# VH-VL binders against a9kqm9, part 5

Target 1, 255 residues: a9kqm9
Amino acid sequence: MRIIISPAKKMVENIEALPVCGEPSFIDQTNQLLTYLKSLSYEEAKEIWNCNDQLATMNFERIASMNLKTKLTPAILSYQGIQYQYMAPEVLEKDQLEYIQEHLYILSGFYGILKPLDGVTAYRLEMQAKVNLSDKKDLYEFWGSLLYNKLREETDFILNLASKEYSKCIERYVTEDVRLVTCVFGERKGEKVIEKGTYAKMARGEMVRYMAEHKISTMSEVKKFDRLDFSYDENLSNETKLVFLKGESNVRDRK

## First folded at step 1 (VH-VL)

Design s02 (framework fv_disitamab)
Fold by ESMFold2-Fast, scan of step 1:
Order: sequence, then C-alpha cells, then structure tokens
Structure s02 (fold): chain C 255 residues (1-255), chain A 121 residues (1-121), chain B 105 residues (1-105)
Amino acid sequence: as target 1 above (255 residues)
Amino acid sequence: EVQLVQSGAEVKKPGATVKISCKVSGYTFTSYYIHWVQQAPGKGLEWMGRINPSGGSTYYNQKFKDKATITADKSTDTAYMELSSLRSEDTAVYFCARDKGYRYGYYFDYWGQGTLVTVSS
Amino acid sequence: DIQMTQSPSSVSASVGDRVTITCKASQGISSWVAWYQQKPGKAPKLLIYAASSLQSGVPSRFSGSGSGTDFTLTISSLQPEDFATYYCQQANSLTFGGGTKVEIK
C-alpha cells in the first residue's frame, strides 16, 4: 500500500532535524519546469502563482537563484501548515520515519511526487497552475500519467489523503485492477457530508501519524482511526471511499 | 549473482567520442539506479552522474554535464555513458555502480570492473 | 556540494594493528556517509553505509562511527587483505573524500 498526500503552499528551508535521503524521482521534469519558470517575465510568473506582489517578488527571486541539488531540506519538514503540524514529522521515531519513507508520497506541482525525505528546494507551484510549456496547457497535462505509473509500479492499493486538486492527477488514470481508496473527513449535515478545510487537513496529517504509529497496511486497520473526534461511518462508506464523521460516535446530527 | 560487466578498454584521439556500456545481470535492471564514477590515474573517485533505468531520468554532476551523456536500454539491461570532445585530461578508469536502494542515502553496493579510456595526442 | 576532507592521506601499519581513518564534512550532515575499500586494479567495495551500518559480507573488524561533521572508519585488527585505499563518501551530493592508503610497515 501507498499513501498519497497534498503538499503545502508555505515552505521553509534549512531544516536539518531529519536527514535528506534521496532525490525526487522526476528531477528531470522538475529541471524542465525550473527552466520554464526562469524564462518567464515577472508578470507571467505572478499570474501563474496567483498571489500578491509580496509573495510574487519573493518567489521570482527564489526561482532566479534556485539550484535543485544544493541547500536541500527533507520534503516532509519543508512543507508547512496545519496538515503537517498534525502529522508532526520532526518528532516521529525511527521506525515511524521508516514507515512513512516506505509508504508515503507527497504530491507536488513542481516535483511531481516525493518521498518524505527527498531533498527539495522551497518553491510555489500548485498543481492547478496554468503553465504554457510546449504543447502542455497546465501541470495535469505536463505530468500526464507519470505519477500514476510510478505508484502503479509499486502497489495496487493507494490510500488517498490528498485534496482533489492533487488526487485528480492520479484518479484520472486509475484502472479496475488498482484500488484507490479516498478518506473523507467531514461533518454530517442532513444526508450530506461536508468537509471543512481546516479539520480535513488536521485529520489527514493525524491519519499519517496514526498509520505510522500502528504500522498500518490494510483497509480494515485504516477504518479504526478515531482521533480528533472522528469515527468511521460504514453506511456512508464504500469500497473506494472511507467516511469519517466528526462528533458522531453516539450523538445525533445537529443541522 | 549480481554482476555489472563493462565494455573493454578504449584508446582514442583528442576530439573523439567514446561510449562505454555496463550490462547488468542477477537483478531487475529497472529497480535500481546506476551511477557513473571517474578515477583519473593515481587519483581518487569523482561522481559523474546517475540514471533511473525505469523512467530514463538522469542527474549529472555539473562538472560533467556537457561532457557525459548517460542512457539506459531496458531491452538489453544495459546502461551507457558517452563522453564527447575527448581531451587528454579525460584519461581515466570509468566505473558503473548500482545504487544499494537504501532509503536513507545513495550507496554503491555493486560495481562494474571499470573501463580504462586513454586519450593520447 | 558538501566537501569531504579525509585524513590521513596514508598510514603505515602492521597486521594486528588498530587503524582509524577520519572524514570531515564541510557542513553538518547526519548518518549519510559511506566507506569504500579499493585495491589496486579493482573496483571499490562498499564497507559501511549510513555512517555505521556494516554492509552484508563485510568482516566485523570494520566499523563506522560519527555524526554531524566528523566520521571515523575503524579496522580493529588489521589483516593482510586490508592493505588498500579507503574512501569516505557523502551519500546525498555524492562527493568522495581524497582517500587514505593503508600500507604495510
């Protein structure tokens, strides 16, 4: 089994609490993207990043001086945000780090797909970015089936803890012989389940930690996740979607 | 068991190109990176670059990026390293080596026997 | 690139001696150091990976230690087959130390 998870927009560098232990699998494609980004005017780059001038200026200078091999930070420590806060990778024990290095992949617009301890530079390039690289109109076209093919070589069971923006670069290529199972972390509202971004990100990070702590490898074990007041709901779940409801253990829905 | 067998010694004139092969056996070629290492006469080891035979992606030491081209042929389980515009300072033994596949760093657990390339004018 | 400075460049020793070789990284690294043995006319052989892990098939008289910037390869009781050149390697940027030749006294 492999687990996929989203990156974060905010990244830090020079964090050395964990070692860098590998190179991104598609570093050649990343070099193509870096060359492309370096060729853009400030206005073109800002449009791709879809951010204010402060962030655009910072990232424009970052790209101009970027070297993909030096001053590297382990991917799992570089990404910042509530998902990674709850995962808390910096305090994982050695066997838990080995677990996530074996099972976890971080999806990335810039790197494609990353092992936790792959060395990265800080960047800004979300998967939804509208690039114009050769005949490719966006990063989904750029990456094509490469990321799915990488996962398929290693497993026929993929647990999706990524947001839709990132998971769709995998979902669109899934065939019947591969099980892609998505975890939904939400709250019941009538007959619907609503995912609130903050709680969903917290739960995805916590699930990775939970899986590492318990060395989980099966769907039945994933269903036992009960942290952050979430509990598995069999009636709303199926073979490709595991629904965890917040505050529903023995409490009725409040509209 | 695991073996990496390189092509034989080459003697070339300045300006020529040379292509060295590294045929692997005893394991799945596409499951392990292949690295290339240069050793000049009486000198130490210098890493040149690597290839992931599964996807064909390469990464080079900047010193060698315009000198060396690394490729892989999955149909023959063979990695190649081509040196262009040869000069006398390219005279060296060139090794291919398999990455151990250990999650925490690159380590070279099996090596080819080396190929001596002599460039003389 | 992280530079690896290896010392000494050569050491003269007798069978049964304890031999230590050191390697200093120009920047702090943890555990991503390898040690290789090379005999004349032969390819290098992996002895130690991840600073202290003994490669399968390597005699227990070889050991690695260190973390951060300072790393050591130790041969507890030198044997005739151990006269060789030894190299340390940084396992991410893939820079090698200059080598240490272990010669007979």
Scores: ipSAE 0.000, ipTM 0.402, lowest interface PAE 18.0, mean pLDDT 88

Design s03 (framework fv_disitamab)
Fold by ESMFold2-Fast, scan of step 1:
Structure s03 (fold): chain C 255 residues (1-255), chain A 121 residues (1-121), chain B 105 residues (1-105)
Amino acid sequence: as target 1 above (255 residues)
Amino acid sequence: EVQLVQSGAEVKKPGATVKISCKVSGYTFTSYYIHWVQQAPGKGLEWMGRINPSGGSTYYNQKFKDKATITADKSTDTAYMELSSLRSEDTAVYFCARSRYSGSYKGFDYWGQGTLVTVSS
Amino acid sequence: DIQMTQSPSSVSASVGDRVTITCKASQGISSWVAWYQQKPGKAPKLLIYAASSLQSGVPSRFSGSGSGTDFTLTISSLQPEDFATYYCQQANSLTFGGGTKVEIK
């Protein structure tokens, strides 16, 4: 089994709590993207990043001086935000870190796909970015089936803990010989299940930690996730979608 | 007001079993972990284990996994810790405490008052 | 498990003194450190979480600092009610330091 998870917009560098162990698989494609980004005017780059002037200036300077081979930070420590806060990768025990290095992949607009300890530089390039490189209109077209092909060579079972923006680069190519199972972390609102972004990000990070703590390798074990007041709901789930509902477990014990 | 209220002091003979309770109020029991902490007389704090009352999942300090059993009863908002095969070195004050989640950076914000367990000849 | 080494084991101080207590983790733990105060016969009380965040209701004379492996709790001007034992805790494996007793000089 392999687990896929989203990156984050905010990144830091020079974190030494964990060692860099490996180079991104598609560093050559990343170098093509870096060369492209370095060729853009400030105005063109700002349009791609779709951000304010303060962030655009910072990222423009970052790209201008970027070297993919030096001052590297392990990917899992570089991405910042609620998802990574709940995962708390810097304090994973040795065997838990080995588990995620073996099973976890982080999707990336810039790097494509990353193992937790792959060395990265801080960047801003979301998968939705509208690049115009080698006659490709966006990053989905740029990466094509490359990321899915890498995953299918390693496993026939992919657990999706990524957001739709990132999982689309994999799910578009899934064939019947590979099982892609998506976890939904929501709460019931009448007849609907609603995912609140903050809680969903917390749950995705916590699920990675839970899986590492319990050395999970099967779907039946994933269904036992009970952190952050979430519990698995068989009736709302199916072969490709596991639904976890917040606050529902105590209702079943009522009169 | 958030409160964690523990059962009273116990005096037990070597080889006996004791079960300590921690009843919570003022918040949703199933939304927080309950931890157990041992403090021997004149000694420091030692984490024993925790339970998620929502699903009943437990996680133990390896030192205590064969000594302590942690359970929870959602119908009474009460967590329990059972100590088996008591020896004199189990004489200690035992505390329950809540946290938002395992590995949380927010710490143990509310504690029970402690339960003294004495193992005597 | 991650080991937390706390020093000193005890310190004698007077009211108004600046008191510094340190904790060293056996491996990097980022900012996942909490500090607790325990008075005789009482349960511990949370003072600091995430290495430097002051818990609601805790006096501003208490502060925490550090990241990675080295962490410090500082009491800027010791008050009579501050004579107690202090413990650090690593938030992931939930290991406590050995404690530091702050006693009257």
Scores: ipSAE 0.006, ipTM 0.430, lowest interface PAE 15.8, mean pLDDT 87

Design s04 (framework fv_disitamab)
Fold by ESMFold2-Fast, scan of step 1:
Structure s04 (fold): chain C 255 residues (1-255), chain A 120 residues (1-120), chain B 105 residues (1-105)
Amino acid sequence: as target 1 above (255 residues)
Amino acid sequence: EVQLVQSGAEVKKPGATVKISCKVSGYTFTSYYIHWVQQAPGKGLEWMGRINPSGGSTYYNQKFKDKATITADKSTDTAYMELSSLRSEDTAVYFCARGYSRSWYYFDYWGQGTLVTVSS
Amino acid sequence: DIQMTQSPSSVSASVGDRVTITCKASQGISSWVAWYQQKPGKAPKLLIYAASSLQSGVPSRFSGSGSGTDFTLTISSLQPEDFATYYCQQANSLTFGGGTKVEIK
């Protein structure tokens, strides 16, 4: 089994609580993207980043001075936000850290795909960004099947804890000999399940931590996730989708 | 040689409890899951639940969560399944089975089965 | 939950016959299906896992195929020891098919 999860827009550098252990698998592709970004005017770069002038100026200056091989931070400690706050990777025990290093992959518009302890530099480049590198119109075209092929080399079971923006780069290439199972963290509203972004991000981070704490390797163990008031719902789930509903915990287990 | 050996047949009255054992040998007990499967007389197989002997964590089929309690004793390499508040419809053969380590979804070795008869 | 519908419920066959048993899932389950053989008074034995992978020690006359919702177990040349009940099983909610009894003609 391998787990895929989204990155975050906010990143920090120079965090040394965990060691850098490895180089991103597609550093050559990352270098192509860096060279492209360095070639853009401020106005062109700002359009790609789709942000205000303050953030665009910061990122433009960051790209201008960026070196992919120096001042590296482990990926899992660099990404900031509610998902990573709930995962709390900095306080994982040794065997739990070994679990996520073996099983977890972080998807990235800039790096493609990352192991938790791969060394990264801070960047801004979401998977939805519209790059114009030769014949490629966006990052989905740029990365193509490369990220899926990397995962396929290692597993036939992929647990998706990534958002749709990032899981799209994997989903379109899945064949019947690979099982891709997506976790949905939502609330029931009538006959519909609604996934609120903040709660979903919290749950995805917590699920990674839960899996590491329990050394989970099977779908039936994933179904036991009961943190943050979520509980598995068999009737709304199927072979490719595990639905966890907030506020619908088993009554006997709550006593 | 991998073996799962279950305790012998039981005859119980309605309302009683019964505890079935499944002693394993020939492999590391804590490295594989133990599942329990019910088969009513003349009927098919129905999965009841499972345990990870390493951590003691369990997962149950919703139909059996209030009926069955699955436990494991690492010191004796034995898994247990206890049925409470027995009724006539609980009359069945109960099997323990090992979870396949290369495929978590499959049962590669089975106990011989334990017949539980509930009668007054 | 995912229901596994197995057919036929029984089949009468002679030694040397090709026997085909089918299993249909109510929802797509990729290739996550196993097949078991059970003889009267005995525990089930794993024959096939992941739809088409032959379990170690199982004779090559047994084969599995299928993906998505439709799965098949085939016995290419039935032997006397193959008269038994066969069950499919899916991985999602760990449900079994109703079984197919292969009976002697």
Scores: ipSAE 0.000, ipTM 0.381, lowest interface PAE 20.6, mean pLDDT 87

Design s05 (framework fv_disitamab)
Fold by ESMFold2-Fast, scan of step 1:
Order: structure tokens, then C-alpha cells, then sequence
Structure s05 (fold): chain C 255 residues (1-255), chain A 122 residues (1-122), chain B 105 residues (1-105)
């Protein structure tokens, strides 16, 4: 089994709590993207980042001086945000860290796909970015089937804990010889189920930690996730979609 | 011509281990899951687990997770199910069955092995 | 795990009778139900998949219906070779029902 998860927009460098153990698999493609980004005018780069001048200036300077072999931070410690806060990779025990290094992949617009301890530089490039490189209109076209093919070589069971923006780069290529199972973390609001971004990100990070703590390898075990007030709902789930509802439980009075 | 052929009946003592084989023919081994099903004497069917022969990935019924080990050998087109620490309540017929791999539909167990009787007696 | 409650446990019937067997899932399972026939000393045989799809080679007197939690297998006109035990199965956790033995009157 392999787990895929989203990156984060905010990144830090020079965190040494965990070692760098490896180089990104598609560093050559990343170098093509870096060369492309370095060739852009400030106005062109800002359009791609779709952000204000303050953030664009910071990233423009970062790209100008970037070297993919220096200022390396383990990917799992570089990405910041609520998802990574709940995953809490910096406090994982040795065997739990070994579990995520073997099973977890972080998707990335810039690096494609990363193991937790792969050495990365801080960047800003979401998968939805509209790049125009090698006759490709966006990063989905740029990465093509490369990321799926790497996962397929290693496993026939992929657990998707990534947001739709990132899982799209895998979903379109999945074949019947591989199970892609997506976890949905939502809550009931009247007659509908809503997946709120903040709670979903919290749950995705917590699920990775839960899986590492219990050395999970099967769907039956994933279905037992019960943290953050989430519980598995068989009615809304199927073979490719596991739905966890916030606040749902064995409540007799709901009958 | 599609067949799943299982190994013969076994008689074991409590505490022993038994390994049952399921050899497939007439189709591409890696295109189907192989499931294992237990049926105690005079009782119904109980699903134990399955393997994906292409990658070796397994999925178990929690009841059998510490009892059964399912493996597959692509070079011989054979799936195996090993039962450890046998007890009298493990006396049953064990079936293997194939399921077409599909992300869209569950096609059911369309071809079954003939069954292997395992008797655990003192 | 999802429990499958199958009823009746047994039914006595005559050739030509219409036989109906039901399964109730403890939770909704859409149409992810299969039905099997088992004769004494033999392996089970798939009859119906996806709640209502007839398996190739299975006689049209067999039909399946239902969705959600309630599922039915119907034999429109029972034949001598149909005296057997029938099982439903749901696909989400691969749980079988307890079985229904169809016996000669």
C-alpha cells in the first residue's frame, strides 16, 4: 500500500530535527521547471503564483537564487500548515518514521512526488498553476502519467489523502490493476454532507499519524480511524471512497 | 477451461499449521483477486481474506488476520492460504475463488475451487 | 462490519413454485450485492451480481432486486435442480448472509 497526501503553500528551510534521506525522484523535471521559472519576468511569475506583490517579490527572489542541491530540508518538515501540524512528523518514533518513509508520498507541483525525508528547497508552485513549458499548458500536462507510473511500480493499492487539486494528477491514469481509494472527511449539515477544508486537512494529517502508530496496511484497518470526532460511514462509502463523518456515532435517538 | 484447483484434504493435530494451495489455469492470474472463504460443517460461508496476485497485496477479515496468511506465486499461478495454531473450531472446508478486478462494479466470485477439508482432531 | 440478515433460514417448496429469499444489510450498501447457490458437497455458484445483474449461463428464472438495505432473490418457477442453499453477499466488507435452504416438500 502507498498513501498520497497534499503539500502546503507555506514552506520553511533549515529544519534539522530529521535527516535528509534521499533525492526527489524527478529532480530532472524539477530542474526543467526551475529553469522555466528563472526565465520568467516578474509580471509573468506573479501571474503564475496568483498572489500579491509582497509574496510575489519574495518568491521571485527565492527562485532567482535557488539551487536544488543546497538549503535542503526534509520534505515532511518543510511543509507547514494545519495538515502537517496534526500529522506532527517531528515527534514520530523511529518505527513510525520508517513506516511513513516506506508508505507515504507527498504530491508537489514543483517536485512531482516526494518521500517524507527527500531533501527539498522551499518553493511556491501549486499543481493548478498555468505554466507554459515544453508545449504544456499546465502542470497536469507537464507531469502527465509520470507520478502514477511511479506509484504503480510500487503498489496496487493507493490510499488517497490528497485534495482534489493534487489527486487529479493520479486519478486520470488509474487502471483496473490498481485500487485508488479516497478518504473523505465531512460532516452532515441538514440533508447534505459538507467537507470543510480546515477539518479535512486536520483529519488527513491525523490519519497519516494514526496509520503510522498502528502500522496499517489494509482497508479494514483504515476504516477503524476514529480520531478528531470522525467515524466511518458504511452507507456513504464504497470500494473506492471511504467516508468519515464528524460527530456521527451510535446514537439510538436518531432513529 | 477456467479452473481453480485446490490441494487435498488435511488432518491435523491442535497447534499445527496447514498450508492450502489454489492453482489457477485458463486465464491471466494477475487480472483477478483470489479470495478465501471458510465453511464449518453444516454452517454458512465466511469470508477470510483476499490477495492481489500482481503485487501481493492482501486484505483480511479481522477475525482471521492473526490466523490466516495469504500468499501468491506468479511463477506457478498458485495462491496459498496458511492457517496457524490450529484449533478444533478451525475444522472446515476452505474455498478459494476469483473476483475480477474492477473499480466500477463488484462482479462477484464467479469461479471457485472445489474446496479443501481441514480436520483438526485430538 | 456490515451484517447481512437473510430470511427465511429454510423454505419447503414444490417444483413450479415461486420462491423469494430476502437479505437485509445493517447499513446501506447501494447495489453491491451478489447471490450464490450451493449444493451439498459442492462449491458455491454465482447467480446474480450488482444486486440485479444475471451471471452469464444462469437461467432467467433467477432474478435479483433491491438497493440500499433490502435485497431479494426470486426464482420464478422452481426446478428440481434448484433445491440448494442460497447465500447473499455484500461487497463493502465481503460479508455473507446466513443462508436459505430450499427443500423439497
Amino acid sequence: as target 1 above (255 residues)
Amino acid sequence: EVQLVQSGAEVKKPGATVKISCKVSGYTFTSYYIHWVQQAPGKGLEWMGRINPSGGSTYYNQKFKDKATITADKSTDTAYMELSSLRSEDTAVYFCARVYKSGRYYYGMDVWGQGTLVTVSS
Amino acid sequence: DIQMTQSPSSVSASVGDRVTITCKASQGISSWVAWYQQKPGKAPKLLIYAASSLQSGVPSRFSGSGSGTDFTLTISSLQPEDFATYYCQQANSLTFGGGTKVEIK
Scores: ipSAE 0.000, ipTM 0.387, lowest interface PAE 19.5, mean pLDDT 86

Design s06 (framework fv_disitamab)
Fold by ESMFold2-Fast, scan of step 1:
Structure s06 (fold): chain C 255 residues (1-255), chain A 122 residues (1-122), chain B 105 residues (1-105)
Amino acid sequence: as target 1 above (255 residues)
Amino acid sequence: EVQLVQSGAEVKKPGATVKISCKVSGYTFTGYYIHWVQQAPGKGLEWMGRINPNSGGTYYNQKFKDKATITADKSTDTAYMELSSLRSEDTAVYFCARERYYGSGRYPFDYWGQGTLVTVSS
Amino acid sequence: DIQMTQSPSSVSASVGDRVTITCKASQGISSWVAWYQQKPGKAPKLLIYAASSLQSGVPSRFSGSGSGTDFTLTISSLQPEDFATYYCQQYYSLTFGGGTKVEIK
């Protein structure tokens, strides 16, 4: 089994609480993207980032001075935000850290796909960014099937804890012999289940921690997740989609 | 286009077993739950259980979990419901119905089988 | 168990009449309500889902309303083919109302 999860927009550097243990698998492609980003005018770069002048200026300067080989931070400690706060990777015990290093992959517009302890530098480049690089009109075209092929060589069971923006680069290549199971964390509104961004990010991070704490390897074990007032709903779920509803566990046996 | 066609009426003795079929056509069998609903003579509708044909996963109404066994055969696009240890109280029309399971919500039963009458007589 | 209480059990009506059927849930079910029409010897047919959404192919004289615990099916101008039994269903955890028979006056 392998778990895929989204990155975060905010990143920090120079965190040495955990060692860097490995190089990103597609560092050569990352170098192509860096060379491309360094070649852009401020106006072109700002359009790709789709942000205000202050944020664009900060990122433009960051790209200009970026070096992929020095001052590296483990990916799992570099990404910041509510998803990573609930995962709390810096306080994982040794065997839990070993679990996520073996099972967890972080998707990235810039690096493609990362193990938790791969060394990274801080960047801003979302997967949906509209690059115009060597006849590729966006990052989905740039990465193609490369990320899926990497996962497929290691497993036939992928648990998706990533947002749709990121899971799209995997989903479009999945064949019948591979199980891609997506976790949905939401609440009911009529006949719809709505994922609120903040709660969904919290739940995704907490699920990774829950899986590491319990050394989970099967779908039936994933279904037992009951943290943050979420509980598995059999009727809304199927073999490729596990739905966890917030606040819906009134008659269910929680243990 | 979309059809759910059930097997014909059955007359059984108390203690017997009966197996009812629901053959689907006009859509992807593995994309929809198949539910079973009981309707006793002159009474209303009561949900019994459902199967996910893709996984074989079942979910039952507690009232029927010891009585009914729901199965599906993907090679023939057919769902089945078996009733064991038949009693006079099991005399009813049994309907199959589909529910979409892809998507983020819960869905109604948009297509139903024509019903199968099971009569249990001493 | 969520209980669905349907009212009335029967109603006598003439062609052209406005018919209203109500359904009350024992607890909040948001809008997870469907209405079905059943004629003698036949399977139920879906009319309304999500409390107020008209199923494709169903005449516009049928409408649904309500949210939470109180739901209504309305037939604005009853036609001869509308004499049938109508059932509400909550599809949160799958229970049906007792049914309302709409019969000729």
Scores: ipSAE 0.000, ipTM 0.401, lowest interface PAE 18.8, mean pLDDT 87

Design s07 (framework fv_disitamab)
Fold by ESMFold2-Fast, scan of step 1:
Structure s07 (fold): chain C 255 residues (1-255), chain A 123 residues (1-123), chain B 105 residues (1-105)
Amino acid sequence: as target 1 above (255 residues)
Amino acid sequence: EVQLVQSGAEVKKPGATVKISCKVSGYTFTGYYIHWVQQAPGKGLEWMGRINPNSGGTYYNQKFKDKATITADKSTDTAYMELSSLRSEDTAVYFCARTPYRYSYGKTYFDYWGQGTLVTVSS
Amino acid sequence: DIQMTQSPSSVSASVGDRVTITCKASQGISSWVAWYQQKPGKAPKLLIYAASSLQSGVPSRFSGSGSGTDFTLTISSLQPEDFATYYCQQYYSLTFGGGTKVEIK
């Protein structure tokens, strides 16, 4: 099995708690994107980033001076946010770190797909960004089937812990001989299941840690996830969707 | 004509390892999953695991995860299942079976089966 | 895992009889059930897939029905070559029923 997870918008550099072990698989494509971004005017770049002047100025300057080969940070330590806070990669034991290095992939608009210890530079480029490169209208067209093909070479079972924005670049190419199973972390609101962004991000990060702690490799084992007050619901789940409900009571009224 | 042909019967001592082959013909080997199913004497069918011959990707029934190793050789259109640390409880007929390309892991059925390989473990 | 409870375990029947075998899933599995026939010393053969679809080459006296949790395999007029053991199988976790032996009365 392989696990896919979303990146984060906030990134840091020069974290030395873990070593860089490897280069991103599609560094040549990343270099094409960097060349493209360096060619843009400030106004054009700001439209792509869809952010305020403070963030746009910072990223414009970052891109202008960016070197993909120097001052690298391991991807898993560079991405910041609640998902990565709950994953807590910096305190993983050696065998748990080996587990995620073998099983986990981080999706990226800029790098395409990353192993946890691949060396990266801080960037801002979400998968939904509207780039105009080589007759490609967006990053989904730019990356095409490259990311899916890399995963397919390694596995026929992909556990999706990424948001829809990022999982779309894989989902679009899934064939009948590959199983893509998505984890849903939600709450029951009447007859509907609602996935709240903050809790879902917490649960996705915690699931990666849980899987590393237990060396999980099967769907049966994934279903045993019980962190953060979530529990698996067989009735709402199916062969491509595992539903975990928050706040389910172990005590039920008898009628 | 689709055919799955398995290797012949094996007699092994406890603690030994056995490797069973399943050679396919009449279709594109890499387009279809190969599964393995155990049937103990006088008992029913129990699924063990499967391989995607195109990627080499495997998935196992938890019960058999530490017992069975499934592999495939694209150059000879042959799938293999190796059983390690054999015990008398492993005495069974082992079947390979194909799943239609349309249904991947966890949502599938078996349209063609090998003839079975009897593995006897005795001291 | 999804359990498949098959009944009866054995049935004695005569040529020309209508034979009905049932499988009950421990949870809803839509129409994702297959049925197999196995004769002594032979591999199982697929009879029915997706609960009711007859496999090519299988005689029309075999039929499947059901959805959700309750499934049935019917042999409308038993022939001598139909004396065998029959198994249901659900698609999600690939578990089989315990089998039903159809034997001569």
Scores: ipSAE 0.000, ipTM 0.378, lowest interface PAE 21.4, mean pLDDT 87

